# Designs tried in a protein design chat: VHH binders against Putative glutathione-dependent formaldehyde-activating enzyme. Part 3

Target 1, 157 residues: Putative glutathione-dependent formaldehyde-activating enzyme, of Halomonas elongata (e1vbt6)
Amino acid sequence: MLLEGSCHCGAVRFRVVSPHPYPFNRCYCSICRKTAGGGGYAINLSGDADTLVVHGAEHTSIYQAEIDGLTSPGERHFCSRCASALWVFDPRWPELVHPFASAIDSDLPRPPERVHLMLENKPDWVEIESREQDRCFAGYPDESIAEWHARLGLEEG
Key: E = the ipSAE of ESMFold2; O = the ipSAE of OpenDDE; V2 = 0.75 times the mean of E and O plus 0.25 times the DockQ between their complexes.

## First folded at step 1 (VHH)

Design b06 (framework vhh_6fv0_2; at its last look DockQ between E and O 0.09; V2 from the best seeds 0.00; counts 0 for: pae O 6.4 > 2, placed apart)
Fold by ESMFold2-Fast, scan of step 1:
Structure b06 (fold): chain B 157 residues (1-157), chain A 120 residues (1-120)
Amino acid sequence: as target 1 above (157 residues)
Amino acid sequence: QVQLQESGGGLVQPGGSLRLSCAASGFTFSTYTMYWVRQAPEKGLEWVSTISPGGGSTYYKDSVKGRFTVSRDNAKNTLYLQMNSLKPEDAAQYYCAKEGPYQWLVSDYRGQGTQVTVSS
């Protein structure tokens, strides 16, 4: 599925092909919450980095988290004008880009199952709206975005 | 060609201790977050612990906090899990896993595992 996205101010617009477009994961860790988590979590998607087209790229900036005194190679791209979080790119996996569902303008499909991860890092004010079919993890899940789509028969491509 | 090789499992009495090791090769060990996960016979895979690339940030499943300690030796490409005050519910096959394509998700790269049995 072709995904179209943008920042709030419109200075940055992008398009990317996602073989895995379901917005199923909710990550409650401090990096996701503080950079892209107005509701207490962030949701990211999978995209084919070779298909990413960006308009207004001169208005993008990169944040790399400091973890354990080391700069993470993971790149969180955001609009330098309005601060909208846009996508994550990690040069160690150059074939992949992970746009945030919050930056997608295209109508995303509703996931049949959600995955809640890093719940031990969730602040008490955040309510978990978990359904019976959803999966919850105190820390990290045991499957990738691609594996979730494969397990539920939802792969495209 | 990622290779992970776990060792150190065995039979222990409740309240006992074991130290698991994972020897890693085929990737730049020091640049990846590493995980310990486990699988009991009637359960799916459970995340147990996470350690950051440099070893200064560690995270644990609630039920093992205060009892388990994860560590790593980047010069030896080795990951460790010190398990103290073992309980019957800790009995499982333990695997080490390498960080996947998305920073917070476990990759497909797990070793053969090492069995931990806790007798009553």
Scores: ipSAE 0.118, ipTM 0.498, lowest interface PAE 4.4, mean pLDDT 84
Fold by OpenDDE, look of step 2:
Structure b06 (fold): chain B 157 residues (1-157), chain A 120 residues (1-120)
Amino acid sequence: as target 1 above (157 residues)
Amino acid sequence: QVQLQESGGGLVQPGGSLRLSCAASGFTFSTYTMYWVRQAPEKGLEWVSTISPGGGSTYYKDSVKGRFTVSRDNAKNTLYLQMNSLKPEDAAQYYCAKEGPYQWLVSDYRGQGTQVTVSS
């Protein structure tokens, strides 16, 4: 599926091909929550990095979180004008890019089940709004975004 | 549960070679991107190489390109790193790591490491 996204102010637009477009993965970690998830979590998608096309790249900035006293090589790309979170890229995984669902303008499919991860980092005020079929993890889930799609037969090619 | 065990490290002179191995268990090895990372004294964790699940795509840190080769044997659940023309700056604890749900989480899925020392 071709995903098209943009920042709120419109300075940055992008598109990326995603075989895994379902917005099912809700991360409650402090980084995602504070930088891209005002409601308590952020939703990350997965796309093919070599298909990423960005317009207005000069208006993008990168945040690299400090984890365990070290700067993460993970790049959280955001609009320097409106602060919209856009995507995550890590040079250690150069084949992948992870757009934030919040930046996507294309119609995203509704996931049949959702994953709530990093719940041990969730503040108390954030309530987990889980459905019967949803899966919850204190830390990392037991399957990747790709594996979730594969398991449910929802890969978009 | 994920288990990774690195081996093959040792002491070599500059220009020497080592071949690292990583035995994986507790997950479907063939479906995950795997990584080599290293940590030298007083330095942070540094990415070295990436290999796709099927091994069709490989990526390297610029400083090791042409010298290091990553490979995998999915039938044996084993990851390899052939290191040639080793330099003193390659000395570090080397770890294999499994792909996580997010790229920045890979550090939690690595083994105990194997020590590589390069000295004349």
Scores: ipSAE 0.020, ipTM 0.276, lowest interface PAE 6.4, mean pLDDT 90
Fold by ESMFold2, look of step 2:
Structure b06 (fold): chain B 157 residues (1-157), chain A 120 residues (1-120)
Amino acid sequence: as target 1 above (157 residues)
Amino acid sequence: QVQLQESGGGLVQPGGSLRLSCAASGFTFSTYTMYWVRQAPEKGLEWVSTISPGGGSTYYKDSVKGRFTVSRDNAKNTLYLQMNSLKPEDAAQYYCAKEGPYQWLVSDYRGQGTQVTVSS
């Protein structure tokens, strides 16, 4: 599926092709919460990095988290004008890009199950509104984004 | 290519201790978050522990907190798991795993594993 996304102010717009468009992963880690997740989590997608087309790239900035004095290679791209979180790119996996679902304007399909991850880092005030079929992980899930789609027969492309 | 080799498993009594090692090669070890995960025969992979690239932040599954200690030696490209007060429910194949792309990719970034058996 062709995903189209943008920042709130319109200075940055982008397109990317994703065979895995279901917005099922809710990540509650502190970096996701503080940089992209006003409700306590962020939802990320996966796409083919070589299909990413960006308009207004001069209005993007990159944040790389620092942990214990070490800068992560992971690049969190956001709009420098309105602060909208847009995508994550990590040069250690140059074939992939991870747009945030919050930045996507295309109509995304509804996932039949969700995965809640990094619950150990969730602040107490955030409630998990899980359904019976949802899977919950204190830390890391046991499937990749691609594996989740494959297991449920939801791959596109 | 990423290579991870676990060692140090074995048979131990309940309450005993083991120290697992993971030798890493084929990547810049000091820049990646590393994990210990485990799998019992009828279960999926369970996360056990996480350690930040510099070693300053460590995280543990609640059931092992206080009993297990993860550490790393970036000069030797080696990850460790000290396991104390072992219980029968800790018996599993233990794997070290390298941080995967943005979302954890369990099947692609782990070693062959080392067996921990807790009996009698």
Scores: ipSAE 0.145, ipTM 0.499, lowest interface PAE 4.4, mean pLDDT 85
ESMFold2 (binder alone), look of step 2: mean pLDDT 86; pTM 0.871

Design b07 (framework vhh_6fv0_2)
Fold by ESMFold2-Fast, scan of step 1:
Structure b07 (fold): chain B 157 residues (1-157), chain A 120 residues (1-120)
Amino acid sequence: as target 1 above (157 residues)
Amino acid sequence: QVQLQESGGGLVQPGGSLRLSCAASGFTFSSYSMYWVRQAPEKGLEWVSTISNSGGYTYYKDSVKGRFTVSRDNAKNTLYLQMNSLKPEDAAQYYCARGTYGSKRDFDYRGQGTQVTVSS
């Protein structure tokens, strides 16, 4: 599925092909929550980095988190004009780009099951809207975005 | 069954060079990014380098940039790491890895490793 996205001010627009477009995960870690999580979490999608086309790339800025005094190689790209969080790129997995569902303008499919991860880092005021079918993890889940789609028969392409 | 087998480690003096190899089998090698990770005694796994499935993109840990070069031969299902200007802090067990982003199983597909020792 072709995903189209943009920042709020329109200075940055992008397109990326996702073989795994379901917005199923909710990450409650402090980095996701503080940079892209108005509801207490961020939703990361999966995209094929080779297909990413960006217009207005000169208006993007990159944030790299510091973890235990070391700079993480993971890059959080955002609009330098309006601060919209756009996507995550990690050079350790250069085939992948992870656009935030909040930055996608295309109609996303409704996930039949959600995964709530990094719950050990969730503040008490954040409420989890967990359904019976949903999965919850104190830290990282035991499957990737691609593996979730495969397990539920939702792979596209 | 995914199998990764590293070779090429050894003892080298500071400033020396080594070339590591990783033979991969049990999966479509050309469809995956490959990684070099290392572990020194009493330390966790440390990412060193990434190469994309085509070899068109390479990435390095800051401390090894300019000294290490990753490459691959998809026809031979082999990954390489050329290490130049080796420093004592590069001494570690080096692993070839295939990882899964965003999962607790990051870099869980790795071989037995090859030991790199840097001393006089």
Scores: ipSAE 0.071, ipTM 0.521, lowest interface PAE 5.7, mean pLDDT 86

Design b08 (framework vhh_6fv0_2; at its last look DockQ between E and O 0.58; V2 from the best seeds 0.00; counts 0 for: pae O 5.2 > 2)
Fold by ESMFold2-Fast, scan of step 1:
Structure b08 (fold): chain B 157 residues (1-157), chain A 120 residues (1-120)
Amino acid sequence: as target 1 above (157 residues)
Amino acid sequence: QVQLQESGGGLVQPGGSLRLSCAASGFTFGNYYMYWVRQAPEKGLEWVSTISAGGGSTYYKDSVKGRFTVSRDNAKNTLYLQMNSLKPEDAAQYYCAASPYRGFSEMDVRGQGTQVTVSS
């Protein structure tokens, strides 16, 4: 599925092909929460890095988190004008790019099951809004984004 | 719980070779993507190489392609980095790290590192 996205001010627009467009994960870690988490979490999608086309790239900035005294290789791209979080690129998996669902303008499908991850890292004021079918993990889940789509028969092309 | 211990660093002359090892414990090693990162004082942290859980896929930083080879032995819970044709710019503290969540993951587990020095 072709996804189209943008920042709030319109200075940055992008397009990317996603084989896995369901917005099912909710990450509660401090990095996701503080950079893209108005509700206490961020939602990430998966896209093919080779298909990413960006307009207004001169208005993007990159943030790399500091973890245990080291700079993470993960790159969080955001609009330098309006601060909209746009996507994550990690050179350890150069074939993938992870746009934030909040930056996607295309209609995303409603996930039949959500996954809540990094719950050990959420602050006490954040409440998980769990449905009966949802899965909760103190740390990382036992499956990748691609594996979640495969398990539920939801792979897109 | 999760422990990673690097070894194999040392002093080598330009053009030399070193083999780094990373001993893992406290998690199901064969279910995790493993990667090597390095930090030199003037470059910051940089990613070097990644290997998939089963070892079937490997990825490398452009500047080390053809010189470095990552491998793993899941029966021994050990990750390796074979470094050939070492250059002065390869001098750094090398860390192994594990990622249980592919793609959208921060570095959550790493060892204490092993120092690689390249000089004549």
Scores: ipSAE 0.093, ipTM 0.465, lowest interface PAE 5.0, mean pLDDT 82
Fold by OpenDDE, look of step 2:
Parts: sequence; C-alpha cells; structure tokens
Structure b08 (fold): chain B 157 residues (1-157), chain A 120 residues (1-120)
Amino acid sequence: as target 1 above (157 residues)
Amino acid sequence: QVQLQESGGGLVQPGGSLRLSCAASGFTFGNYYMYWVRQAPEKGLEWVSTISAGGGSTYYKDSVKGRFTVSRDNAKNTLYLQMNSLKPEDAAQYYCAASPYRGFSEMDVRGQGTQVTVSS
C-alpha cells in the first residue's frame, strides 16, 4: 500500500510503497526509545526504498548513532525543524526503508500480534504491554518484518 | 547464542587478493542477511557489503564495486568476501555480521574480526 507521512511541523512530507505496513514492531532499544519513542519504544515499518519520495528534503537531517566508539551506518532521518523522527535507511539493506509509524498519516492496519524486541535494553520503568499472542525478544527477533507479514498472510504489496 | 568467526586476513601488496571467511553458529544462518563491515585506524565502522539470505541479492559499497564479491554457503554456515585489486585504503579490521532486523537496532553481532593490511 501507499504510505504517506509527514513531520509534525509540515516542513517534510513523504510517501513510500509498503508491502509490509502493519505497525507491529516495537523496538525498545535506546536509540529508538530516546529519539523516536517517548513511551519506551518506537514502531517501525518497512517499505520499498526505491519508491520513497520526499518533499522538503532540505529540512531533513540524519542521525547516525555512535555505540562504543563505532558509528552505525543506519541513517535516522528526522525533521531539522520539529525533530520528528521520519524513517530509517540502512545502506547495508538498500532495498528497504523503514518509516516510523508515528510519522505516517495514512491509516495503518491494526496488527493481530505484536513483536517486542531489544528488551534487554529496555529500562525498568517501561512496562511490556504484551498480549498472549505477542512475541518478546531480548535482542533481535527471529523473523524479519517481511517474514512476519508472510507468516500471517498480511502482505500488501 | 549467535557466534561469528572471521578469518582469511593478512598482508598483501597493492593489487593483491584475499578471501575472507566467516563461520557462523547459534542461529539459522540461511534465514539471515549477512554483511561485512570494516574499521580502519582512526575511522568508524564502515559498511562494505551485504548478501541476502538466499544469496540472490548482493550489495556493495561504491568504492569496492567490481573488486569485492560477497557470497555464502548456507550448507556450511559460511560467509565469504573475495577481495581483488586491493588498495591501501582497504586496509582495516574486517567483521561479518548478521541481523534479521536489517540493522535497525542499536547492536550488531560480529566476531573478533580479521585484519587486512595492504602495503608495498
């Protein structure tokens, strides 16, 4: 499906085609939590990178996290005016772009089950609001966003 | 318990070749994207190449295109990097890594690395 997103102030707008639009993936890592998830996690989607169209790109900036003195190749794109987290692009996987669900203006479907990942990096005050069908992982999940959709027959592309 | 072990590094002259290997264990290797990264002295971690789970798709840093070839043998749980026409700027500690999450999170799993030195 076509996803349309924007920053809070409206300086940046974007669209991307996503065969995997379900907002099921909750990342509790420190980067996601601090930069895009004030409640304790951020939700990331998956889209086709070559379909990404950005308006107002001049108002975007990129953050690349430094971990233990190493710079992550992951590019966290955000609005330089209002600080809205927009999407992640990682050149290690150039076919994909990962919009944050919080930036999406299009109606997103409700996921039948959710994934809670990077729980080993979750602070104690953040409660895992998991349902019985949800899956929890201390680190990375055992399936990709695409595989999650495929497994449940929810692919939109 | 994901484990990765890089090998195959060494000292070569400019224009030389090396073949790196990465032995993987502790996860279903054939279900993961694998990638190579490197770190040269006084520089940050740099992406080099990625290969899809089945090996059908490969991606390269621009500076290594045409010189480096990534491949994998899922039956042997091994990732490879053939490096030809090596340049001094290719000298670095090389690491392999795996992630089903496409590097979105804060941590990558990699081994101890293997040293590549390019010198006349």
Scores: ipSAE 0.023, ipTM 0.305, lowest interface PAE 5.2, mean pLDDT 89
Fold by ESMFold2, look of step 2:
Structure b08 (fold): chain B 157 residues (1-157), chain A 120 residues (1-120)
Amino acid sequence: as target 1 above (157 residues)
Amino acid sequence: QVQLQESGGGLVQPGGSLRLSCAASGFTFGNYYMYWVRQAPEKGLEWVSTISAGGGSTYYKDSVKGRFTVSRDNAKNTLYLQMNSLKPEDAAQYYCAASPYRGFSEMDVRGQGTQVTVSS
């Protein structure tokens, strides 16, 4: 599925092809929460990095988190004018790019099951609004975004 | 309990070779993507190479393609980085890391690192 996204002020627009378009994956880690997740989590999508087209790229900035005294190679791209979180590119997985669902303008399909991860990093005030079918993990799940889609028969291929 | 231990660093002249090893314990090694990062003095982390859980896919930063080879032996719980044609810009502390999740990961298990020094 072709996804179209933008920052709030309109200075940055982008498009990306995602075979994994369901917004199911809620990450509660402190980096996602503080940089992209005003409700206590961020929703990360997945796309083919080679298909990413960006207009207004001069208005993007990159944040790289420090973890245990080392700067992460993961690049969190955001709009320098309005602070909208846009996508993550991580050179450790150079074929992938991860738009935040919050930046997507295209209609996204409703996930039949959600995954809540990094719950050991969740602040007490954040409620997990999980359903009975949802999966919850203290850390990372055993299943990638692609594997989740394949297991539930949701591939676009 | 999860531990990663790098070894194999040392001093080498430009054009030389080193083979780094990363011994893993406390998790099911074959379920994890593994990668190498490096940090030169006064620099941030630089990604070097990634290998899939089964070893079927490998990825390299452009500046090391053709010189470095990542591999793994899942029976021995060991990750390797063969480094050939070393240059002064390759000098760094090298770390291995594990990620159970294909995609970006900010809370990975990382070892203590091993130092690679390249000088005449």
Scores: ipSAE 0.187, ipTM 0.554, lowest interface PAE 4.7, mean pLDDT 84
ESMFold2 (binder alone), look of step 2: mean pLDDT 86; pTM 0.875

Design b09 (framework vhh_6fv0_2)
Fold by ESMFold2-Fast, scan of step 1:
Structure b09 (fold): chain B 157 residues (1-157), chain A 121 residues (1-121)
Amino acid sequence: as target 1 above (157 residues)
Amino acid sequence: QVQLQESGGGLVQPGGSLRLSCAASGFTFEDYAMYWVRQAPEKGLEWVSTISSTGGRTYYKDSVKGRFTVSRDNAKNTLYLQMNSLKPEDAAQYYCAKLSGWYRGSQFDYRGQGTQVTVSS
């Protein structure tokens, strides 16, 4: 599925092909929460990095978190004008870009199952809206985004 | 089955050069992105460079950009790191790495025994 996204002020717009467009991942880590998680988590999608087209790229800035005194290679791209969090690119997975569901303008499908991850990093005030079918992980899940789609028999977009 | 064997480390003066090699076996090398990571004494693993499966795209830690060049020879199942203008802060044990999973954050769980790089006068 072709996903279209933008920042709130409209200075940055982007398009990316996502074979797995379900917004099922809720990440509760401090980086996701503080940069893209007004509700206590961020929702990350998967996209093909080679298909990413950005308009207004001169208005994007990159934040790399510092973890235990070392700069993380993960790049968090955001609008330098309105501060909208847009996508994550990590050169350790160079085939993927992870747009935030909050930046997507396309109508995303409703996931049949949600995955809650990095729960060991969740602050006490954040409530988990977990359903019986949802999966919860203290750290990272055991399966990839592609494996999640395959397990549930979902069509690629 | 994944086996990675690094070589080419040594002692060099500041401003010097070294070329590291990594021989890979036990998997289809041409299908996977490959990584160089390093670890200085009493510090955690630090990502240095990534090269795509075809070699068409390369990525570097900011502090090594313009000085280090990663490359690969898929016919020989070999990964390389050319290091120029070496600085004292580059001194570390260097590892060739492959990621085992997709959604594992910063984990480099397949790596070799490493090759030591020392930068001093």
Scores: ipSAE 0.035, ipTM 0.471, lowest interface PAE 6.5, mean pLDDT 81

Design b10 (framework vhh_6fv0_2)
Fold by ESMFold2-Fast, scan of step 1:
Formats: structure tokens, sequence, C-alpha cells
Structure b10 (fold): chain B 157 residues (1-157), chain A 121 residues (1-121)
């Protein structure tokens, strides 16, 4: 599926092909919460890095988190004008780019099951709206984005 | 469930070599990028190397480039770190950990006890 996205001010627009477009994961870690998590979590999608086309790239900036004294190689790309979080690129997985669902303008499908991860990092004021079918993890989940789509029969590749 | 068991550490002299192994079980090993991290007594966890799920892409901490080689055998669910030209500053407890393609947190999921590498003459 072709996904179209933008920042709030419109200075940055992008397109990327995602074989796995369901917005199913909710990450509650401090980096996701503080950079892209107004509701207490961020939602990352999977996209093919080779298909990413960016308009207004001169208005993007990159943030790399520092965790326990280590600089993460993960690149969080955001609009330098309005601060909208747009996508994550990690050079350790150069085939993938991870746009934030909040930056996607295309109609995303509703996931039949959500995955809540990094819950040990959740502050008490953040409420988990968990459905009976949802899965919850104190840390990392036991499957990849591709495996989640395969398990639920939702592959679009 | 998820289990990671490191082995292959020991005592070597400066300039020596060691090969570390990490046996993985309880998850689809071939679907995850893997990390080697280390912890010296005075320091926090330090990232050493990353290998992609396919094995096609590898990354290294600058100070170990050219000396360390990470590899994996997906058929055997095993991760390796070949360490050559070892220096005293490489002495640490070495851990393997898994990552996921959308790992945006930067945290390391340590499951094993690690394997100790000591470098002294």
Amino acid sequence: as target 1 above (157 residues)
Amino acid sequence: QVQLQESGGGLVQPGGSLRLSCAASGFTFSSYGMYWVRQAPEKGLEWVSTISSSGDYTYYKDSVKGRFTVSRDNAKNTLYLQMNSLKPEDAAQYYCTRGIHYDTSGYFDLRGQGTQVTVSS
C-alpha cells in the first residue's frame, strides 16, 4: 500500500510503499512518548526505504536518542519548522523506514489486534485502552511487524 | 520463553583472539537483528556490534572496526563474534541481545548471564 504523509505545517510531504500498513503497535517508552506520544505512546509502521520520496527534505532534522550513555543509531526525522515527528530510519536495518501513523494522511486500516509494548516505562497517568484480543508486553514483543501481519493473515505483499 | 546463552569468553593476552557464541531459543531467530553489547566494571552497557536479520548488514563500534567480525547461522539459531587483536580495553562481560525491525527505544533485552572476556599479560 502506498502511504502518503506530511508534517502539520505542510513543509514536508512524503510517500512510501508499506507491505505492512496496519497501525497495531503502541510503544510506551520514554523516547516514543516524548517525541511522538501525545497519548502516551507512538505507533510505528513499516515501509520500504527504497520507495521513500520526500518533498521539502530541506525542512527535516534528525534526532538520535542517548540511552544509558549510548547514542542510538536510530534516526528520528522530524519537521524543523513545526516539530512533527515523521519517520524513523535505522541504518542497522537499511531496507526499512518506519513512518509514524500520526504523520500518515492515507486511510489506515483498523487493526483487529493491537500490541502494547514497553509498558514497564508507562507513567501512571497514561491509561491502556486494551481490548480483550490485544497483547501486552512489559518490554519487547515476541514477534516482528511482518510476523504480526502473517499471523493475522493481513499480509499485503 | 526467549533465551540467549553466551559462551566462549576467557583470559587472553593482548593481541590474542576469542570467538564468542550466542545460542538463541524461544523466538524466530531469523526474523530479528542481533546485538553484541559489553559492560566493563566502571562503565554502563556499551554497544559493540549489530547484525541484520539476514546477515547482509553489519555495524561496529569505531574502536573495534577491523578487529571484530559479527556473523550468524540462522539454521543453527546461533550468533557469533570473532574478536582478533584483543586490547586491554576490550575486557568486559559480553552479552548478546535481540532487536526488532521497529526497535525505536534503544533498550537492550539482556536474557543471558553473559560471558567474561579478560585481557592481561
Scores: ipSAE 0.014, ipTM 0.260, lowest interface PAE 7.4, mean pLDDT 80

Design c01 (framework vhh_7qbe_3)
Fold by ESMFold2-Fast, scan of step 1:
Structure c01 (fold): chain B 157 residues (1-157), chain A 121 residues (1-121)
Amino acid sequence: as target 1 above (157 residues)
Amino acid sequence: QLQLVESGGGLVQAGGSLRLSCTASGFSYAMGWFRQGPGKEREFVASISWSGGSTYYADSVKGRFTISRDNAKNTLYLQMNSLKSEDTAVYYCAADRGYSYGSTSYEYDYWGKGTRVTVSS
C-alpha cells in the first residue's frame, strides 16, 4: 500500500510504499512518548526506504537519542517548523523506514489485534486500552512487524 | 545478518542455578531474553540497554534472575537463581534494530534458536 503523510504545518510531505500498513504496535517507552506519543505511546509502521519520496526535505531535522551516554544511530526525522514527528530511519538497516501512524494522511486499516510493548516504561497516568485479543509485553514482543502481518494474514505482496 | 547463539541450558533441580549466554556475530544496542514453556505462549523475561545501565524484568523473575552483557565479547547473559519448575522453558535471546530497549516501537529483529532449561522438582 502507498502511504501519504505530512507534518501539521504542511511544509513536509512524503510518500512511501508499505507492505505492512496495519497500525498495531503501541510503544510506551520514554523516547516514543516524549517525541511522538501525545497519548502516552507511539505507533510506527514499516516502509520500503527505496520508495520514500519527500517534499520539503529542507524543513526536516534529525534527532538522535543519547542512550546511556552514547548517541544512537537511529534517526528520528521531524519538521523543523512545527515539530511533527514523521519517521524513524536507521542507517544500519537502510532498506527500512518507519513512518509514525500520526503522520500518515492515508486511511490506515484498523488492526484486528494490537500489541502493547515497553509497558514497564509507561508512567502511571497512561492508561492501557487493552482488548481481549490484544497482546501486552513488559519489554519487546516475540514477533516482528512482518511476522505479525503474516500471522494474521494481512500482508500485502 | 546478525546471528545469535544461545548456550548454557540444561537440567537443574528446583532451587538451583544456571547461567545462559547468547553470543552475537555483531553488536546491537538492545538485547533481551524471552522464554516459551510447554503449552504456553512466548513471554518476556528480561531486557538490557547497551551500557547495561538499565534493565527490565518480568515480575515472575524479579529478584531471582539477573541480566547482564559484555559488549567486548558481544555476549548477553542471564543468571538464573532459585529456579522453580515453572521456569522450565526454551529460552531465546533477542536483539533489536540497534535501538536501546524501550527507545522505539520496533520489535526485536534478530532471534536465536533457543536453549532448553528443565527444572526438576
Scores: ipSAE 0.000, ipTM 0.110, lowest interface PAE 15.3, mean pLDDT 78

Design c02 (framework vhh_7qbe_3)
Fold by ESMFold2-Fast, scan of step 1:
Structure c02 (fold): chain B 157 residues (1-157), chain A 120 residues (1-120)
Amino acid sequence: as target 1 above (157 residues)
Amino acid sequence: QLQLVESGGGLVQAGGSLRLSCTASGRTYAMGWFRQGPGKEREFVASISGSGGSTYYADSVKGRFTISRDNAKNTLYLQMNSLKSEDTAVYYCAAGLYSGSYYPTDFDYWGKGTRVTVSS
């Protein structure tokens, strides 16, 4: 699926092809929450880095988290004008880019099952609305975004 | 604003090899090499996608030149083998959005160029 996205001010617009476009992940870690999580979580999608086309790239800035004095190689790209979080890119996995669902303008499909991760890092005021079919993890989940789509038969539409 | 700096140009004899490098001041997506020979217009040489997974070459250099990149170093490379006198040109590094583009107007950022002279 071709995903089209933008920042709020319109200075940055982008397109990327996603073979796994369902917005099923909810990450409650402090990095996601403080940079992209107004509701207490952020939702990351998966896209093919080779297909990423960006207009207004000069208006993007990169944030790399510092954890225990070490700089993470993961790059969080955001609009330097309006602060919209746009995507995550990690040069250790150069084939992948992870746009935030909040930056996508395309009509995303509704996931039949959600995955809630990094729950040990959420503050007490954030409550999860977990449905019976949803999965919850204190830390990282036991499957990738691609594996989730495969398990639920969602790779082909 | 993004800046690109080329290096590695010089004088080389026909049949020889050179490796050009281009260092970017920040993150880039698609990148490419263009060249301009004496009395000619700027022409496409090679391009590479942001991930390095896709590469494109002009017919005149295919099989002789190899484009590659090291994203951790923000550096683009052009390995030039079996050089010919007609490869004499100023070589420009360019950065843009889409690696399938062959048109200079699709690239937003350009270096100042590095000169390659191939002698007999």
Scores: ipSAE 0.000, ipTM 0.139, lowest interface PAE 17.1, mean pLDDT 81

Design c03 (framework vhh_7qbe_3)
Fold by ESMFold2-Fast, scan of step 1:
Parts: sequence; structure tokens; C-alpha cells
Structure c03 (fold): chain B 157 residues (1-157), chain A 120 residues (1-120)
Amino acid sequence: as target 1 above (157 residues)
Amino acid sequence: QLQLVESGGGLVQAGGSLRLSCTASGSSYAMGWFRQGPGKEREFVASISRSGGSTYYADSVKGRFTISRDNAKNTLYLQMNSLKSEDTAVYYCAADTQYWSGSYTEYDYWGKGTRVTVSS
């Protein structure tokens, strides 16, 4: 599925092909929550990095988190004008780019199951709306985005 | 548990070349090279996708280093050309058997490192 996205001010627009377009994971960690989490979490998608086309790239800035004194290689790309969080690129997995569902303008499919992760890091004011079919993890889940789509039979052929 | 064994390090003159190898005890998803120079933090060098079709390099090594992998042999390579004294470091192979994307997860498995010394 071709995903189209943009920042709020329109200075940055992008397109990327996603074989795994379901917006299923909700990350409650401080990085996701503080950079892209207006509801107390961020939702990441997967996209094929080789298909990413960006217009207005001169208006993007990159943030790399500091964790225990080390700079994470994960790159959080955002609009330098309006601060919209756009996508994450981690060079350790260079085939993938992870647009935030909040930056996607395309109609996304509704996930049959949500995964809530990094719950040990959520503040008390953030309430999760967990359904019985949803999966919850104190830290990282035991499956990747691609594995989630495969398990539920949702991979695009 | 996945084990990684690096080889190919040594002493080389500036402008020279070395090829590092890393053999894994089993299959891996993501693989990469990191290095730690004297008195410095560990830094990313290069990464390669599971298929070998996508690669990424730190700006400091781009155009000089080439990462590749042979999945049939469970082996990762780093071809280092035009070596500089700043490339002196212990080089670590890293791998993950599972991919977790969009997070700050470190590689799960690391080798013990191979030392590269570039003399002036």
C-alpha cells in the first residue's frame, strides 16, 4: 500500500510503500510519548526505505535520543517549522522506515488487534484502552511489525 | 544463544586495507559493525539488511568501507580501504535474530571484538 504523509504546516510531504500498513502498536515510552504521543503513546508503521520519497526535505530535522550516555543510532525525523513527528529511520535496519500514523494522510486499515508496549514507562495519567484481544508488554514485544502482520494473515503479497 | 566471532584485525599503515569477518553460530536478521577507539564511545560503522540488499554507513567511513554478508555461511564482512589513524579501534560485530523497529533497541548479540591499529 502506498502511504502518503505530511507535516501540519505542509512544508514536508512524503510517500512510502508499506507492505505492513496496519497501525497496531502503541508505544508508551518517554521518547515516543514526548516526541509523537499526544494521546500518551505513538503509533509506528513500517515502510520500505528504498521507496521513501520526500518533498521539502530541507525542512526536516533529526533527533537522536541519548540513552545512558550513549547516542542512539535511531533517527527521529520531524518538521523543523511545525515540529510534526514524521518517521523513524534506524540505520541498523536500513531496509525499513517507520512513519508515525499521526503523519499519514492515507486512510489506514483498522487493526484487529493492538499491541501496547513499554507500559512500565507510561505515566499514571495515561490510561490505556485495552480490548480483550489486545496484547500488552511491560517492555518490548516478542514479535516484529512484520511478524505481527504474518501472524494475523495481513501481509500484502 | 547466538555467538559472533570476529577476525581479520591487525596492524596496517595509513592508506592500507583490511578485511574483517564475523561468523555467526546461526541465522540472524540485522547485522552491523561498531567500533570503539581509544578514549571514545562505541560508535556505529555500518549496517546491512537481512537480504544484503540495503546498506548504511556512518559518514566517517562512507566511500572507504564496504559491508557485505554471505547468509549461506552466516558470515558478515567489512572491507576497509584508505585507512586513517582515526580508524584505530576495536571493531565489534553485532547481530539481532529479531527485528524491533522504531525503537532504540540495541543489537542483542555482540562479538568480543577484533583490534585494528592504523599506524602513521
Scores: ipSAE 0.021, ipTM 0.470, lowest interface PAE 6.9, mean pLDDT 83

